Miniprotein binders against q53ft3. Designs and how they scored, part 1

Every score and structure here is a prediction.

Target 1, 195 residues: q53ft3
Amino acid sequence: MFGCLVAGRLVQTAAQQVAEDKFVFDLPDYESINHVVVFMLGTIPFPEGMGGSVYFSYPDSNGMPVWQLLGFVTNGKPSAIFKISGLKSGEGSQHPFGAMNIVRTPSVAQIGISVELLDSMAQQTPVGNAAVSSVDSFTQFTQKMLDNFYNFASSFAVSQAQMTPSPSEMFIPANVVLKWYENFQRRLAQNPLFW
Structure headers, positions and changes below count from the first letter of each chain, unless a header shows other numbers.
ipSAE, averaged over its two directions, is called F for ESMFold2-Fast, E for ESMFold2 and O for OpenDDE. V2 adds 0.75 times the mean of E and O to 0.25 times the DockQ between the complexes of E and O.
Where letters were taken out, [cut] stands.

## First folded at step 1 (miniprotein)

Design f1
Amino acid sequence: SMKVRITIRVRSEDPEKLAEELKRIAEEALKKLGLDGEVRVEVRDGEVIITIEVDVPSEEAAEKVAKAIEEALKELGVEVEEVEVE
ESMFold2 (binder alone), alone request of step 1: mean pLDDT 79; pTM 0.742

Design f1b
Amino acid sequence: SMKVRITIRVRSEDPEKLAEELKRIAEEALKKLGIKAEVRVEVRDGEVIITIEVDVPSEEAAEKVAKAIEEALKELGVEVEEVEVE
ESMFold2 (binder alone), alone request of step 1: mean pLDDT 75; pTM 0.681

Design f2
Amino acid sequence: GKTRYEIEVEGVDPETAEKIAEIVRRLAEELGGTVEVEIKGNTIKITIEFDSEENARKFAEEVKKAIEELTGKPVKITIRELE
ESMFold2 (binder alone), alone request of step 1: mean pLDDT 76; pTM 0.685

Design f2b
Amino acid sequence: GKTRYEIEVEGVDPETAEKIAEIVRRLAEELGATVEVEIKGNTIKITIEFDSEEAARKLAEEVKKAIEELTGKPVKITIRELE
ESMFold2 (binder alone), alone request of step 1: mean pLDDT 73; pTM 0.666

Design f3
Amino acid sequence: TMKFIVRIEFEGDPEEFAKRIEEILKKAGYDVTVEVHEEDGKVIVEIRVEGISEEEIEKVVEEIRKRIEKEFPGVRVRIEVIEE
ESMFold2 (binder alone), alone request of step 1: mean pLDDT 76; pTM 0.723

Design f3b
Amino acid sequence: TMKFIVRIEFEGDPEEFAKRIEEILKKAGYDVTVEVKDGKVIVEIRVEGISEEEIEKVVEEIRKRIEKEFPGVRVRIEVIEE
ESMFold2 (binder alone), alone request of step 1: mean pLDDT 73; pTM 0.646

Design f4
Amino acid sequence: DMVEIRIRVETEDEELAKKVLELVERLLKEAGVPYEIRVEGNVIEIIIRTDDEEKAKKIVELVLKLVEELGAKVEVEIRRE
ESMFold2 (binder alone), alone request of step 1: mean pLDDT 78; pTM 0.724

Design f4b
Amino acid sequence: DMVEIRIRVETEDEELAKKVLELVERLLKEAGVEVEIRVEGNVIEIIIRTDDEEKAKKIVELVLKLVEELGAKVEVEIRRE
ESMFold2 (binder alone), alone request of step 1: mean pLDDT 73; pTM 0.662

Design k1
Amino acid sequence: DPLEELKKLIEELAKKHGVEVEFEEIEEDENGVKIRVKIGDKEFEIKADTLEEAVEKAKEEAEKYLKELAEKLKKEQEEK
ESMFold2 (binder alone), alone request of step 1: mean pLDDT 73; pTM 0.632

Design k1b
Amino acid sequence: DPLEELKKLIEELAKKHGVEVEFEIEVRDGKVRIRVKIGDKEFEIKADTLEEAVEKAKEEAEKYLKELAEKLKKEQEEKS
ESMFold2 (binder alone), alone request of step 1: mean pLDDT 74; pTM 0.640

Design k2
Amino acid sequence: MKIEVEVRDGKVRVRVEIENPEEALKVAEELAKKYGLEVEVEVKGNRVEIRIESDDPELIKKVAEEIRKIIEEKLKEEKS
ESMFold2 (binder alone), alone request of step 1: mean pLDDT 67; pTM 0.547

Design k2b
Amino acid sequence: MKIEVEVRDGKVRVRVEIGLSPEEALKVAEELAKKYGLEVEVEVKGNRVEIRIESDDPELIKKVAEEIRKIIEEKLKEEKS
ESMFold2 (binder alone), alone request of step 1: mean pLDDT 66; pTM 0.550

Design k4
Amino acid sequence: SKVRVEIRFRGMSPEEIREAVERVKRIAEEVGAKEVRIEIHVESEEQARELAELLRRILEETGIEVERVEFRDNVVVIELR
ESMFold2 (binder alone), alone request of step 1: mean pLDDT 72; pTM 0.658

Design k4b
Amino acid sequence: SKVRVEIRFRGLSPEEIREAVERVKRIAEEVGAKEVRIEIRVESEEQARELAELLRRILEETGIEVERVEFRDNKVVIELR
ESMFold2 (binder alone), alone request of step 1: mean pLDDT 66; pTM 0.536

Design k5
Amino acid sequence: MKVEIEIRGLSPEEAEEFAKKLAEELGLKYKVEVDGDKVKITIYVPDEETAKKVIELLKEELKKRDPELAERVEEKLKEL
ESMFold2 (binder alone), alone request of step 1: mean pLDDT 72; pTM 0.622

Design k5b
Amino acid sequence: MKVEIEIRGLSPEEAEEFAKKLAEELGLKYKVEVDGDKVKITIYVPDEETAKKVIELLKEELKKRGLEGKVEIRVEEVPE
ESMFold2 (binder alone), alone request of step 1: mean pLDDT 73; pTM 0.668

Design k7
Amino acid sequence: MKVEVEVKVENGKVEVKIKIEGVSPEEAAKIVEEIAKKLGASEEEIKEAVEKAKKGEEVEIEIEVEKDGVKVKVKVEVRP
ESMFold2 (binder alone), alone request of step 1: mean pLDDT 71; pTM 0.582

Design k7b
Amino acid sequence: MKVEVEVKVENGKVEVKIKIEGVSPEEAAKIVEEIAKKLGASEEEIKEAVEKALKGKEVEIEIEVEKDGVKVKVKVEVRP
ESMFold2 (binder alone), alone request of step 1: mean pLDDT 72; pTM 0.586

Design k8
Amino acid sequence: DKSPEEKAKELAEKIAEKLKEKGIKVEVEVKDGTIVIRIEGLSEEELKKIAEEIAKELGLEVEVEVDGDTVVIKVREKES
ESMFold2 (binder alone), alone request of step 1: mean pLDDT 72; pTM 0.641

Design k8b
Amino acid sequence: DKSPEEKAKELAEKIAEKLKELGVKVEVEVKDGTIVIRIEGVSEEELKKIAEEIAKELGLEVEVEVDGDTVVIKVREKES
ESMFold2 (binder alone), alone request of step 1: mean pLDDT 72; pTM 0.655

Design p1
Amino acid sequence: SPLEEAIKLAKEGKLEEAVKLIEELAKKDPELAKEIVKAALELGVDEELIRELVKRLLELGLDPKEVAELLVEAGYSPEEAAKIVLEAAKELG
ESMFold2 (binder alone), alone request of step 1: mean pLDDT 72; pTM 0.631

Design p1b
Amino acid sequence: SPLEEAIKLAKEGDLEEAVKLIEELAKKDPELVKEIVKAALELGVDEELIRELVKRLLELGLDPKEVAELLVEAGYSPEEAAKIVLEAAKELG
ESMFold2 (binder alone), alone request of step 1: mean pLDDT 71; pTM 0.613

Design p3
Amino acid sequence: DEELKKKIEELAKKGDVEELVKLLKELSEEERRKVIELAVELAKESGNPELIKLLAEAVAKLGDEELIEYLLKLAEESNDETLKEVVEKALEEVK
ESMFold2 (binder alone), alone request of step 1: mean pLDDT 71; pTM 0.643

Design p3b
Amino acid sequence: DEELKKKIEELAKKGDVEELVKLLKELSPEEERRKVIELAVELAKESGNPELIKLLAEAVAKLGDEELIEYLLKLAEESNDETLKEVVEKALEEVK
ESMFold2 (binder alone), alone request of step 1: mean pLDDT 69; pTM 0.605

Design p4
Amino acid sequence: SKEEVERLLKEAVEKNDPETLIKAVRLAVELGDRELLEKAVEAAIRLAEKTGSEEAVRVLAELARIAKEKGDEEVYKRVVEYLEKLAEKNPSLREIVEKIKKE
ESMFold2 (binder alone), alone request of step 1: mean pLDDT 73; pTM 0.646

Design p4b
Amino acid sequence: SKEEVERLLKEAVEKNDPETLIKAVRLAVELGDRELLEKAVEAAIRLAEKTGSEEAVRVLAELARIAKEKGDEEVYKRVVEYLEKLAEKDPELREIVEKIKKE
ESMFold2 (binder alone), alone request of step 1: mean pLDDT 73; pTM 0.649

Design p6
Amino acid sequence: SEEDLKKLEELVEKAKKENDIELAKEALKLAIEVGDTETVKKVLEVLLEIAEKQKDPKIVEEAVKIVLEAAKEKGNEELLKLAEEIVKKF
ESMFold2 (binder alone), alone request of step 1: mean pLDDT 79; pTM 0.755

Design p6b
Amino acid sequence: SEEDLKKLEELVEKAKKENDIELAKEALKLAIEVGDTETVKKVLEVLLEIAEKTGDPKIVEEAVKIVLEAAKEKGNEELLKLAEEIVKKF
ESMFold2 (binder alone), alone request of step 1: mean pLDDT 78; pTM 0.737

Design q1
Amino acid sequence: SEEVKKLLEEAERLLEEALKSGDPETIRKAIELLLEALKLAEEEGNTEALIKVAEAALRIAEEAKKHNLPEEVVELAKRVAEEVLKLAEEQK
ESMFold2 (binder alone), alone request of step 1: mean pLDDT 77; pTM 0.728

Design q10
Amino acid sequence: TEEEIQKLIDEAIEALKNGDLDKFEELIKKLLEIVKEKDLTTEEIQRIVDEIIEALKKGNKEVAKRLLELLVEVAKKKGE
ESMFold2 (binder alone), alone request of step 1: mean pLDDT 69; pTM 0.547

Design q10b
Amino acid sequence: TEEEIQKLIDEAIEALKNGDLDKFEELIKKLLEIVKEKGLSPEEIQRIVDEIIEALKKGNKEVAKRLLELLVEVAKKKGE
ESMFold2 (binder alone), alone request of step 1: mean pLDDT 66; pTM 0.504

Design q11
Amino acid sequence: MTPEEIVKKAEELTKEVIELAKKALEEKDPEKVIELLKKAIELAAEALKIAIETGNEEAIERARKLLEEVIRLAEELAEELGDEKIKELVEEAKKLLEEYLK
ESMFold2 (binder alone), alone request of step 1: mean pLDDT 76; pTM 0.735

Design q11b
Amino acid sequence: MTPEEIVKKAEELIKEVIELAKKALEEKDPEKVIELLKKAIELAAEALKIAIETGNEEAIERARKLLEEVIRLAEELAEELGDEKIKELVEEAKKLLEELLK
ESMFold2 (binder alone), alone request of step 1: mean pLDDT 77; pTM 0.748

Design q1b
Amino acid sequence: SEEVKKLLEEAERLLEEALKSGDPETIRKAIELLLEALKLAEEEGNTEALIKVAEAALRIAEEAKKLGLPEEVVELAKRVAEEVLKLAEEQK
ESMFold2 (binder alone), alone request of step 1: mean pLDDT 75; pTM 0.685

Design q2
Amino acid sequence: SLEEKIKEILEKLEELAEKVKEAAEKGDVEEVKKLLEEMKELIEELEKLVKDDPELQELLKKFRELVEEAEKAAEEGNLEKLKELAEKIKELIKELKEKL
ESMFold2 (binder alone), alone request of step 1: mean pLDDT 84; pTM 0.809

Design q2b
Amino acid sequence: SLEEKIKEILEKLEELAEKVKEAAEKGDVEEVKKLLEELKELIEELEKLVKGNPELQELLKKLRELVEEAEKAAEEGNLEKLKELAEKIKELIKELKEKL
ESMFold2 (binder alone), alone request of step 1: mean pLDDT 85; pTM 0.824

Design q3
Amino acid sequence: MSDPVEELKKLAEEAIKAAKEGNYELVRELLEKALEIAEKLGPEYVKEVLEEAIRIAEELGDKELAEKARELLKKLEEEKS
ESMFold2 (binder alone), alone request of step 1: mean pLDDT 72; pTM 0.598

Design q3b
Amino acid sequence: MSDPVEELKKLAEEAIKAAKEGNYELVRELLEKALEIAEKLGDPELVKEVLEEAIRIAEELGDKELAEKARELLKKLEEEKS
ESMFold2 (binder alone), alone request of step 1: mean pLDDT 71; pTM 0.566

Design q4
Amino acid sequence: SDLEKLAEELEKLAKEAEELAKRGASKEEIEKLLERAEEIVKKVAELAKDPEIRERAEEILERIEELIKRGEYEKAAELLKELAELIRKAAEE
ESMFold2 (binder alone), alone request of step 1: mean pLDDT 79; pTM 0.767

Design q4b
Amino acid sequence: SDLEKLAEELEKLAKEAEELAKRGASKEEIEKLLERAEEIVKKVAELSGDPEIRERAEEILERIEELIKRGDYEKAAELLKELAELIRKAAEE
ESMFold2 (binder alone), alone request of step 1: mean pLDDT 79; pTM 0.767

Design q5
Amino acid sequence: GSEEIRKLVEELRKLLEEAKKLGLSPEELIKLVVELVRKAVELGDEEALELVAKLAAEIAKELGVSEEYLKKLIEEVKKVVEES
ESMFold2 (binder alone), alone request of step 1: mean pLDDT 70; pTM 0.589

Design q5b
Amino acid sequence: GSEEIRKLVEELRKLLEEAKKLGLSPEELIKLVVELVRKAVELGDEEALELVAKLIAEIAKELGVSEEELKKLIEEVKKVVEES
ESMFold2 (binder alone), alone request of step 1: mean pLDDT 65; pTM 0.473

Design q6
Amino acid sequence: DKEELIKRIEELLREAEELFREAKEALERGDIETAEELIKKAEELLREAVELAKKLGDEELVKRTEELLEKAKELEKEILEAKKNGDYEKAKELAERAIELLKEIVKILTE
ESMFold2 (binder alone), alone request of step 1: mean pLDDT 79; pTM 0.774

Design q6b
Amino acid sequence: DKEELIKRIEELLREAEELFREAKEALERGDIEKAEELIKKAEELLREAVELAKKLGDEELVKRAEELLEKAKELEKEILEAKKKGDYEKAKELAERAIELLKEIVKILTE
ESMFold2 (binder alone), alone request of step 1: mean pLDDT 80; pTM 0.783

Design q7
Amino acid sequence: MPSEEEVKEKLEEILKLVEEAAKTGDKEKLEEALKKAEELLKELKNHPEVKEALEKAIELAKEALKNDDTEKLREAVELLRQALEKAK
ESMFold2 (binder alone), alone request of step 1: mean pLDDT 78; pTM 0.733

Design q7b
Amino acid sequence: MPSEEEVKEKLEEILKLVEEAAKTGDKEKLEEALKKAEELLKELPGDPEVKEALEKAIELAKEALKEGNPEKLREAVELLRQALEKAK
ESMFold2 (binder alone), alone request of step 1: mean pLDDT 76; pTM 0.705

Design q8
Amino acid sequence: SEKEKLIELAKEAAELLKKALELAKQGNKEEAKKYIEEAIEKLKEIEKLAKTPEEKEIVKEGIEAAEEALKLLEEGKPEEVEEILKKAIEKLEKLIQ
ESMFold2 (binder alone), alone request of step 1: mean pLDDT 84; pTM 0.827

Design q8b
Amino acid sequence: SEKEKLIELAKEAAELLKKALELAKQGNKEEAKKLIEEAIEKLKEIEKLAKTPEEKEIVKEAIEAAEEALKLLEEGKPEEVEEILKKAIEKLEKLIQ
ESMFold2 (binder alone), alone request of step 1: mean pLDDT 85; pTM 0.837

Design q9
Amino acid sequence: NPELEEAVRLLEEAVRLAREGRREEALELLRRAAELAEETGDPRVIELVREALRLIEEGDLEEAERLVRELIRILKEESEK
ESMFold2 (binder alone), alone request of step 1: mean pLDDT 76; pTM 0.677

Design q9b
Amino acid sequence: NPELEEAVRLLEEAVRLAREGNPEEALELLRRAAELAEETGDPRVIELVREALRLIEEGDLEEAERLVRELIRILKEESEK
ESMFold2 (binder alone), alone request of step 1: mean pLDDT 76; pTM 0.668

Design r1
Amino acid sequence: MKTVVIIVADSPEEAEKAIEELKKLFPDAEFIVITSDEETAKRIAELAKKYGIKEVIVVGISEEVAKEILEILKKAGIKARVLETDDPEEAIEEVKRLLEE
ESMFold2 (binder alone), alone request of step 1: mean pLDDT 63; pTM 0.470

Design r1b
Amino acid sequence: MKTVVIIVADSPEEAEKAIEELKKLFPDAEFIVITSDEETAKRIAELAKKYGIKEVIVVGISEEVAKEILEILKKAGIKARVLE
ESMFold2 (binder alone), alone request of step 1: mean pLDDT 67; pTM 0.521

Design r3
Amino acid sequence: MKIVIIVDPNTPEEEIRKAVEEARKLGAKVIIIYVGDEEFAEKLKKILEELGVEYEVIKVESPEEALKRAEELAKKENADEVIVVK
ESMFold2 (binder alone), alone request of step 1: mean pLDDT 77; pTM 0.726

Design r3b
Amino acid sequence: MKIVIIVSDDPEEEIRKAVEEARKLGAKVIIIYVGDEEFAEKLKKILEELGVEYEVIKVESPEEALKRAEELAKKENADEVIVVK
ESMFold2 (binder alone), alone request of step 1: mean pLDDT 69; pTM 0.624

Design t1
Amino acid sequence: SPEEIIKEIEELLKEAEELLKKALELAEKGNPEEVDKLLEEAVRLAEEALKLAEEHGLPELEKKAEELLEKIEEIKEEIEKKLE
ESMFold2 (binder alone), alone request of step 1: mean pLDDT 84; pTM 0.812

Design t10
Amino acid sequence: DLEKRLEELRKKIEEFVKKLEEVAEKARETGNPEYREEVKRLLEEFRKIVEEIREIAEKTNNEEVKKIAEEAIKKMEELAKKVLEG
ESMFold2 (binder alone), alone request of step 1: mean pLDDT 73; pTM 0.617

Design t10b
Amino acid sequence: DLEKRLEELRKKIEELVKKLEEVAEKARETGNPELREEVKRLLEEIRKIVEEIREIAEKTNNEEVKKIAEEAIKKLEELAKKVLEG
ESMFold2 (binder alone), alone request of step 1: mean pLDDT 74; pTM 0.659

Design t2b
Amino acid sequence: DTKEELEKLFEEAEKLIEEAIKLAEEGDVEEAEEKLKEAEEILEKVLELAEKLGDEEAIERAKELLKIVEELLKQIEELKKS
ESMFold2 (binder alone), alone request of step 1: mean pLDDT 84; pTM 0.800

Design t3
Amino acid sequence: MTDEERKLEEKAEELRKEVEELVKKAEELLEKLEKTGDPELLEEIRKLLEEAIEKAKELVRILEELAKRASPERQEEIRRRIEEVLRLLEKILEQAERR
ESMFold2 (binder alone), alone request of step 1: mean pLDDT 78; pTM 0.737

Design t3b
Amino acid sequence: SPLEEKAEELRKEVEELVKKAEELLEKLEKTGDPELLEEIRKLLEEAIEKAKELVRILEELAKRASPERQEEIRRRIEEVLRLLEKILEQA
ESMFold2 (binder alone), alone request of step 1: mean pLDDT 82; pTM 0.775

Design t4
Amino acid sequence: NEELEKKVEEIKRLLEEALEKIKKALETGDEELYEEAKKLLDEAWKLIEELKEKYPDSELVKEVEKLLKEVEEELKKLEEKS
ESMFold2 (binder alone), alone request of step 1: mean pLDDT 82; pTM 0.785

Design t4b
Amino acid sequence: NEELEKKVEEIKRLLEEALEKIKKALETGDEELLEEAKKLLDEALKLIEELKEKYPDSELVKEVEKLLKEVEEELKKLEEKS
ESMFold2 (binder alone), alone request of step 1: mean pLDDT 82; pTM 0.781

Design t5
Amino acid sequence: GTPLEELRRRVEEVIERAREAAERAREEGRPEILEEALRRLREVLEEVLRLSDDPEVRELVERAIRELEEIIRRIEEELRRE
ESMFold2 (binder alone), alone request of step 1: mean pLDDT 74; pTM 0.626

Design t5b
Amino acid sequence: GTPLEELRRRVEEVIERAREAAERAREEGRPEILEEALRRLREVLEEVLRLAGDPEVRELVERAIRELEEIIRRIEEELRRE
ESMFold2 (binder alone), alone request of step 1: mean pLDDT 71; pTM 0.582

Design t6
Amino acid sequence: DEAKKRAEELIKEAEKLTQEAIELLKKGLETKDPELIKKGLELLKKALELLDEALRIAEEIGSEELKERIKKLIERVRELIETVEKYLEELG
ESMFold2 (binder alone), alone request of step 1: mean pLDDT 83; pTM 0.802

Design t6b
Amino acid sequence: DEAKKRAEELIKEAEKLIQEAIELLKKALETKDPELIKKALELLKKALELLDEALRIAEEIGSEELKERIKKLIERVRELIETVEKYLEELG
ESMFold2 (binder alone), alone request of step 1: mean pLDDT 83; pTM 0.794

Design t7
Amino acid sequence: SVEELEKEIREALEEVKRLYEEAKKLLEQGKTEEALKVLQEAYELAKKTLEKAQELGLTELIKEAQELIQKIEELMRKIRESQ
ESMFold2 (binder alone), alone request of step 1: mean pLDDT 91; pTM 0.912

Design t7b
Amino acid sequence: SVEELEKEIREALEEVKRLLEEAKKLLEQGKTEEALKVLQEALELAKKALEKAQELGLTELIKEAQELIQKIEELLRKIRESQ
ESMFold2 (binder alone), alone request of step 1: mean pLDDT 90; pTM 0.896

Design t8
Amino acid sequence: MSLEEEIKKLVEELREKSKEAIEKAEELLRKGEPEKALEILKEALEEIRELVEKAIKLTDDEELKEELLKLLEETEEKIKELIEKIEKES
ESMFold2 (binder alone), alone request of step 1: mean pLDDT 83; pTM 0.765

Design t8b
Amino acid sequence: MSLEEEIKKLVEELREKAKEAIEKAEELLRKGEPEKALEILKEALEEIRELVEKAIKLTDDEELKEELLKLLEEIEEKIKELIEKIEKES
ESMFold2 (binder alone), alone request of step 1: mean pLDDT 80; pTM 0.726

Design t9
Amino acid sequence: KTQEEWERLLREVEEKIRKAEELLEKAKNGDEEAVKELEELVKKVEELAEQAVKIAPNEEMRERAKKLLERAKELLRKAKEVLNS
ESMFold2 (binder alone), alone request of step 1: mean pLDDT 77; pTM 0.703

Design t9b
Amino acid sequence: KTQEELERLLREVEEKIRKAEELLEKAKKGDEEAVKELEELVKKVEELAEQAVKIAPNEELRERAKKLLERAKELLRKAKEVLNS
ESMFold2 (binder alone), alone request of step 1: mean pLDDT 78; pTM 0.704

## First folded at step 2 (miniprotein)

Design a1
Amino acid sequence: SDREKLIQLAKEAAELLRQALELARQGNTEEAKRLIEQAIEKLREIERLATTPEEREIVRQAIEAAQEALRLLEQGKPDEVEKILQKAIELLERLIQ
ESMFold2 (binder alone), alone request of step 2: mean pLDDT 88; pTM 0.895

Design a1b
Amino acid sequence: SDREKLIQLAKEAAELMRQALELARQGNTEEAKRLIEQAIEKLRELERLATTPEEREIVRQAIEAAQEALRLLEQGKPDEAEKILQKAIELLERLIQ
ESMFold2 (binder alone), alone request of step 2: mean pLDDT 88; pTM 0.884

Design a2
Amino acid sequence: SLEEQIRQILERLEELAREVKEAAERGDVETVRRLLQEMQELIDELERLVQGNPELQEILRRFRELVEQAREAAEQGNLDKLRELADEIRKLIQELRERL
ESMFold2 (binder alone), alone request of step 2: mean pLDDT 85; pTM 0.832

Design a2b
Amino acid sequence: SLEEQIRQILERLEELAREMKEAAERGDVETVRRLLQELQELIDELERLVQGNPELQEILRRLRELVEQAREAAEQGNLDKLRELADEIRKLIQELRERL
ESMFold2 (binder alone), alone request of step 2: mean pLDDT 85; pTM 0.842

Design a3
Amino acid sequence: SDLERLAQELEKLAREAEELAKRGASKEEIERLLQRAEEIVRQVAELSGDPEIQERAERILQRIEELIRRGDYEQAAELLRELAELIRQAAEQ
ESMFold2 (binder alone), alone request of step 2: mean pLDDT 82; pTM 0.809

Design a4
Amino acid sequence: MPSEEEVRQKLEEILRLVEQAAKTGDKETLERALQQAEELLRELKNHPEVQEALRRAIELAREALENDDTEKLRQAVELLRQALERAK
ESMFold2 (binder alone), alone request of step 2: mean pLDDT 78; pTM 0.751

Design a4b
Amino acid sequence: MPSEEEVRQKLEEILRLVEQAAKTGDKETFERALQQAEELMRELKNHPEVQEAIRRAIELAREALENDDTEKLRQAVELLRQALERAK
ESMFold2 (binder alone), alone request of step 2: mean pLDDT 74; pTM 0.665

Design a5
Amino acid sequence: SEEVRQLLEEAERLLQEALRSGDPETIRKAIELLLQALRLAEEQGNTEALIRVAEAALRIAQEAQKHNLPEEVVELAKRVAQEVLRLAEQQK
ESMFold2 (binder alone), alone request of step 2: mean pLDDT 77; pTM 0.741

Design a6
Amino acid sequence: MTPEEIVRRAEELTQEVIELARQALEEKDPEKVIELLRQAIELAAEALRIAIETGNQEAIERARQLLEEVIRLAEQLARELGDERIQELVEEARRLLEEYLK
ESMFold2 (binder alone), alone request of step 2: mean pLDDT 80; pTM 0.782

Design a7
Amino acid sequence: NPELEQAVRLLEEAVRLAQEGRTEEALELLQRAAELAEQTGDPRVIELVQEALRLIQEGDLEEAERLVQELIRILQEESQK
ESMFold2 (binder alone), alone request of step 2: mean pLDDT 77; pTM 0.682

Design b1
Amino acid sequence: DTKQELERLFEEAQKLIEEAIRLTEQGKYDEAEQKLREAQEILERVLQLAEELGDQEAIERARELLRFVEQLLRQIEELKKS
ESMFold2 (binder alone), alone request of step 2: mean pLDDT 89; pTM 0.877

Design b1b
Amino acid sequence: DTKQELERLFEEAQKLIEEAIRLLEQGKYDEVEQLLREAQEILERVLQLAEELGDQEAIERARELLRFVEQLLRQIEELKKS
ESMFold2 (binder alone), alone request of step 2: mean pLDDT 86; pTM 0.835

Design b2
Amino acid sequence: SPEEIIRQIEELLREAEQLLRKALELAQQGNPEEVDRLLQEAVRLAQEALRLAEQHGLPELRERAQELLQKIEEIRQEIERQLS
ESMFold2 (binder alone), alone request of step 2: mean pLDDT 87; pTM 0.867

Design b2b
Amino acid sequence: SPEEIIRQIEELLREAEQLLRKALELAQQGNPEEALRLLQEAVRLAQEALRLAEQLGLPELRERAQELLQKIEEIRQEIERQLS
ESMFold2 (binder alone), alone request of step 2: mean pLDDT 90; pTM 0.908

Design b3
Amino acid sequence: DEAKRRAEELIREAERLTQEAIELLRQGLETKDPELIQRGLELLRQALELLDEALRIAQEIGSEELKQRIQELIDRVRQLIETVERYLEQLG
ESMFold2 (binder alone), alone request of step 2: mean pLDDT 84; pTM 0.817

Design b3b
Amino acid sequence: DEAKRRAEELIREAERLMQEAIELLRQGLETKDPELIQRGLELLRQALELMDEALRIAQEIGSEELKQRIQELIDRVRQLIETIERYLEQLG
ESMFold2 (binder alone), alone request of step 2: mean pLDDT 84; pTM 0.812

Design b4
Amino acid sequence: NEELERQVEEIRRLLEQALEKIQKALETGDQELYEEARRLLDEAWQLIEELKQRYPDSELVREVERLLQEVERELQRLEEQS
ESMFold2 (binder alone), alone request of step 2: mean pLDDT 85; pTM 0.833

Design b4b
Amino acid sequence: NEELERQIEEIRRLLEQALEKLQKALETGDQELYEEARRLLDEAWQLIEELKQRYPDSELVREIERLLQEVERELQRLEEQS
ESMFold2 (binder alone), alone request of step 2: mean pLDDT 81; pTM 0.771

Design b5
Amino acid sequence: MSLEEQIRQLVEELRERSREAIERAEELLRQGEPEQALEILREALEQIRELVDRAIQLTDDEELKQELLRLLEETERRIQELIDRIERES
ESMFold2 (binder alone), alone request of step 2: mean pLDDT 84; pTM 0.799

Design b6
Amino acid sequence: SPEEQAEELRRQVEELVQKAEELLRQLEQTGDPELLEQIRKLLEEAIEKAQELVRILEELAQRASPERQEEIRRRIQEVLRLLEQILRQA
ESMFold2 (binder alone), alone request of step 2: mean pLDDT 81; pTM 0.762

Design c1
Amino acid sequence: SEEDLRKLQELVERAKQENDIELAREALRLAIEVGDTETVRQVLEVLLEIARQQKDPRIVEEAVRIVLEAAQEKGNEELLRLAQEIVRQF
ESMFold2 (binder alone), alone request of step 2: mean pLDDT 82; pTM 0.791

Design c1b
Amino acid sequence: SEEDFRKLQELVERAKQENDIELAREALRLAIEVGDTETVRQILEVLLEIARQQKDPRIVEEAVRIMLEAAQEKGNEELLRLAQEIVRQF
ESMFold2 (binder alone), alone request of step 2: mean pLDDT 78; pTM 0.741

Design c2
Amino acid sequence: SKEEVERLLQEAVERNDPETLIRAVRLAVELGDRELLEQAVEAAIRLAEQTGSEEAVRVLAELARIAQERGDEEVYRRVVEYLERLAQENPSLREIVEQIKRE
ESMFold2 (binder alone), alone request of step 2: mean pLDDT 74; pTM 0.672

Design c3
Amino acid sequence: TPEEELRERVRQLVEEIRELVEQALRENDPELLQRAFEKIQELLELVRQIGNEELEREVQELARELLQRALESGDEELIRLAVEIVIEIARISGKPELIQEVLRLVRE
ESMFold2 (binder alone), alone request of step 2: mean pLDDT 72; pTM 0.650

Design c4
Amino acid sequence: DEELRRQIEELARQGDVEELVRLLQELSEEERRQVIELAVELARESGNPELIRLLAEAVAQLGDEELIEYLLRLAQESNDETLREVVERALQEVK
ESMFold2 (binder alone), alone request of step 2: mean pLDDT 71; pTM 0.642

Design c5
Amino acid sequence: SPEEIVRRAIEAVKRGDPELAARIAIEAARQGNQEAVRQIAELAVRTGSDEVARIVIEAAKELGIPEAVRIIVEVARRTGNEELIELAIRAAREAGSEELVKRAEEALR
ESMFold2 (binder alone), alone request of step 2: mean pLDDT 71; pTM 0.618

Design d1
Amino acid sequence: SMKVRITIRVKSDDPEQLAQELRRIAEEALKQLGLDGEVRVEVRDGEVIITIEVDVPSEEAARKVAEAIRQALEELGVEVTSVEIE
ESMFold2 (binder alone), alone request of step 2: mean pLDDT 81; pTM 0.773

Design d1b
Amino acid sequence: SMKVRITIRVKSDDPEQLAQELRRIAEEALKQLGLDGEVRVEVRDGEVIITIEVDVPSEEAARKVAEAIRQALEELGVKVEDIRVE
ESMFold2 (binder alone), alone request of step 2: mean pLDDT 80; pTM 0.754

Design d1c
Amino acid sequence: SMKVRITIRVEGEDPEQLAQEFRRIAEEALKQLGLDGEVRVEVRDGEVIITIEVDVPSEEAARKVAEAIRQALEELGVEVTSVEIE
ESMFold2 (binder alone), alone request of step 2: mean pLDDT 78; pTM 0.731

Design d2
Amino acid sequence: DMVEIRIRVETEDEELARQVLELVERLLREAGVPYEIRVEGNVIEIIIRTDDEEKARQIVELVLRLVQELGAKVEVEIRRE
ESMFold2 (binder alone), alone request of step 2: mean pLDDT 78; pTM 0.738

Design d2b
Amino acid sequence: DMVEIRIRVESDDEELARQVLELVERLLREAGVPYEIRVEGNVIEIIIRTDDEEKARQIVELVLRLVQELGLEVEVEIRRE
ESMFold2 (binder alone), alone request of step 2: mean pLDDT 76; pTM 0.695

Design d2c
Amino acid sequence: DMVEIRFRVETEDEELARQVFELVERLLREAGVPYEIRVEGNVIEIIIRTDDEEKARQIVELILRLVQELGAKVEVEIRRE
ESMFold2 (binder alone), alone request of step 2: mean pLDDT 81; pTM 0.770

Design d3
Amino acid sequence: TMKFIVRIEFEGDPEEFARRIEEILRQAGYDVTVEVHEEDGKVIVEIRVEGISEEEIQRVVEEIRRRIEQEFPGVRVRIEVIEE
ESMFold2 (binder alone), alone request of step 2: mean pLDDT 71; pTM 0.634

Design d4
Amino acid sequence: GKTRYEIEVEGVDPETAQRIAEIVRRLAEELGGTVEVEIRGNTIRITIEFDSEENARRFAEEVQRAIEELTGKPVRITIRELE
ESMFold2 (binder alone), alone request of step 2: mean pLDDT 74; pTM 0.672

Design d5
Amino acid sequence: MTTYRIRITFETDNPEQARRILEIVERAARELGVEVEIRQDGNRFEVVVYTDSEETARRLAEIIRRLAEENNVRIEIEIEEE
ESMFold2 (binder alone), alone request of step 2: mean pLDDT 76; pTM 0.676

Design d5b
Amino acid sequence: MTTVRIRITVETDNPEQARRILEIVERAARELGVEVEIRVDGNTFEVVVYTDSEETARRLAEIIRRLAEENNVRIEIEIEEE
ESMFold2 (binder alone), alone request of step 2: mean pLDDT 70; pTM 0.614

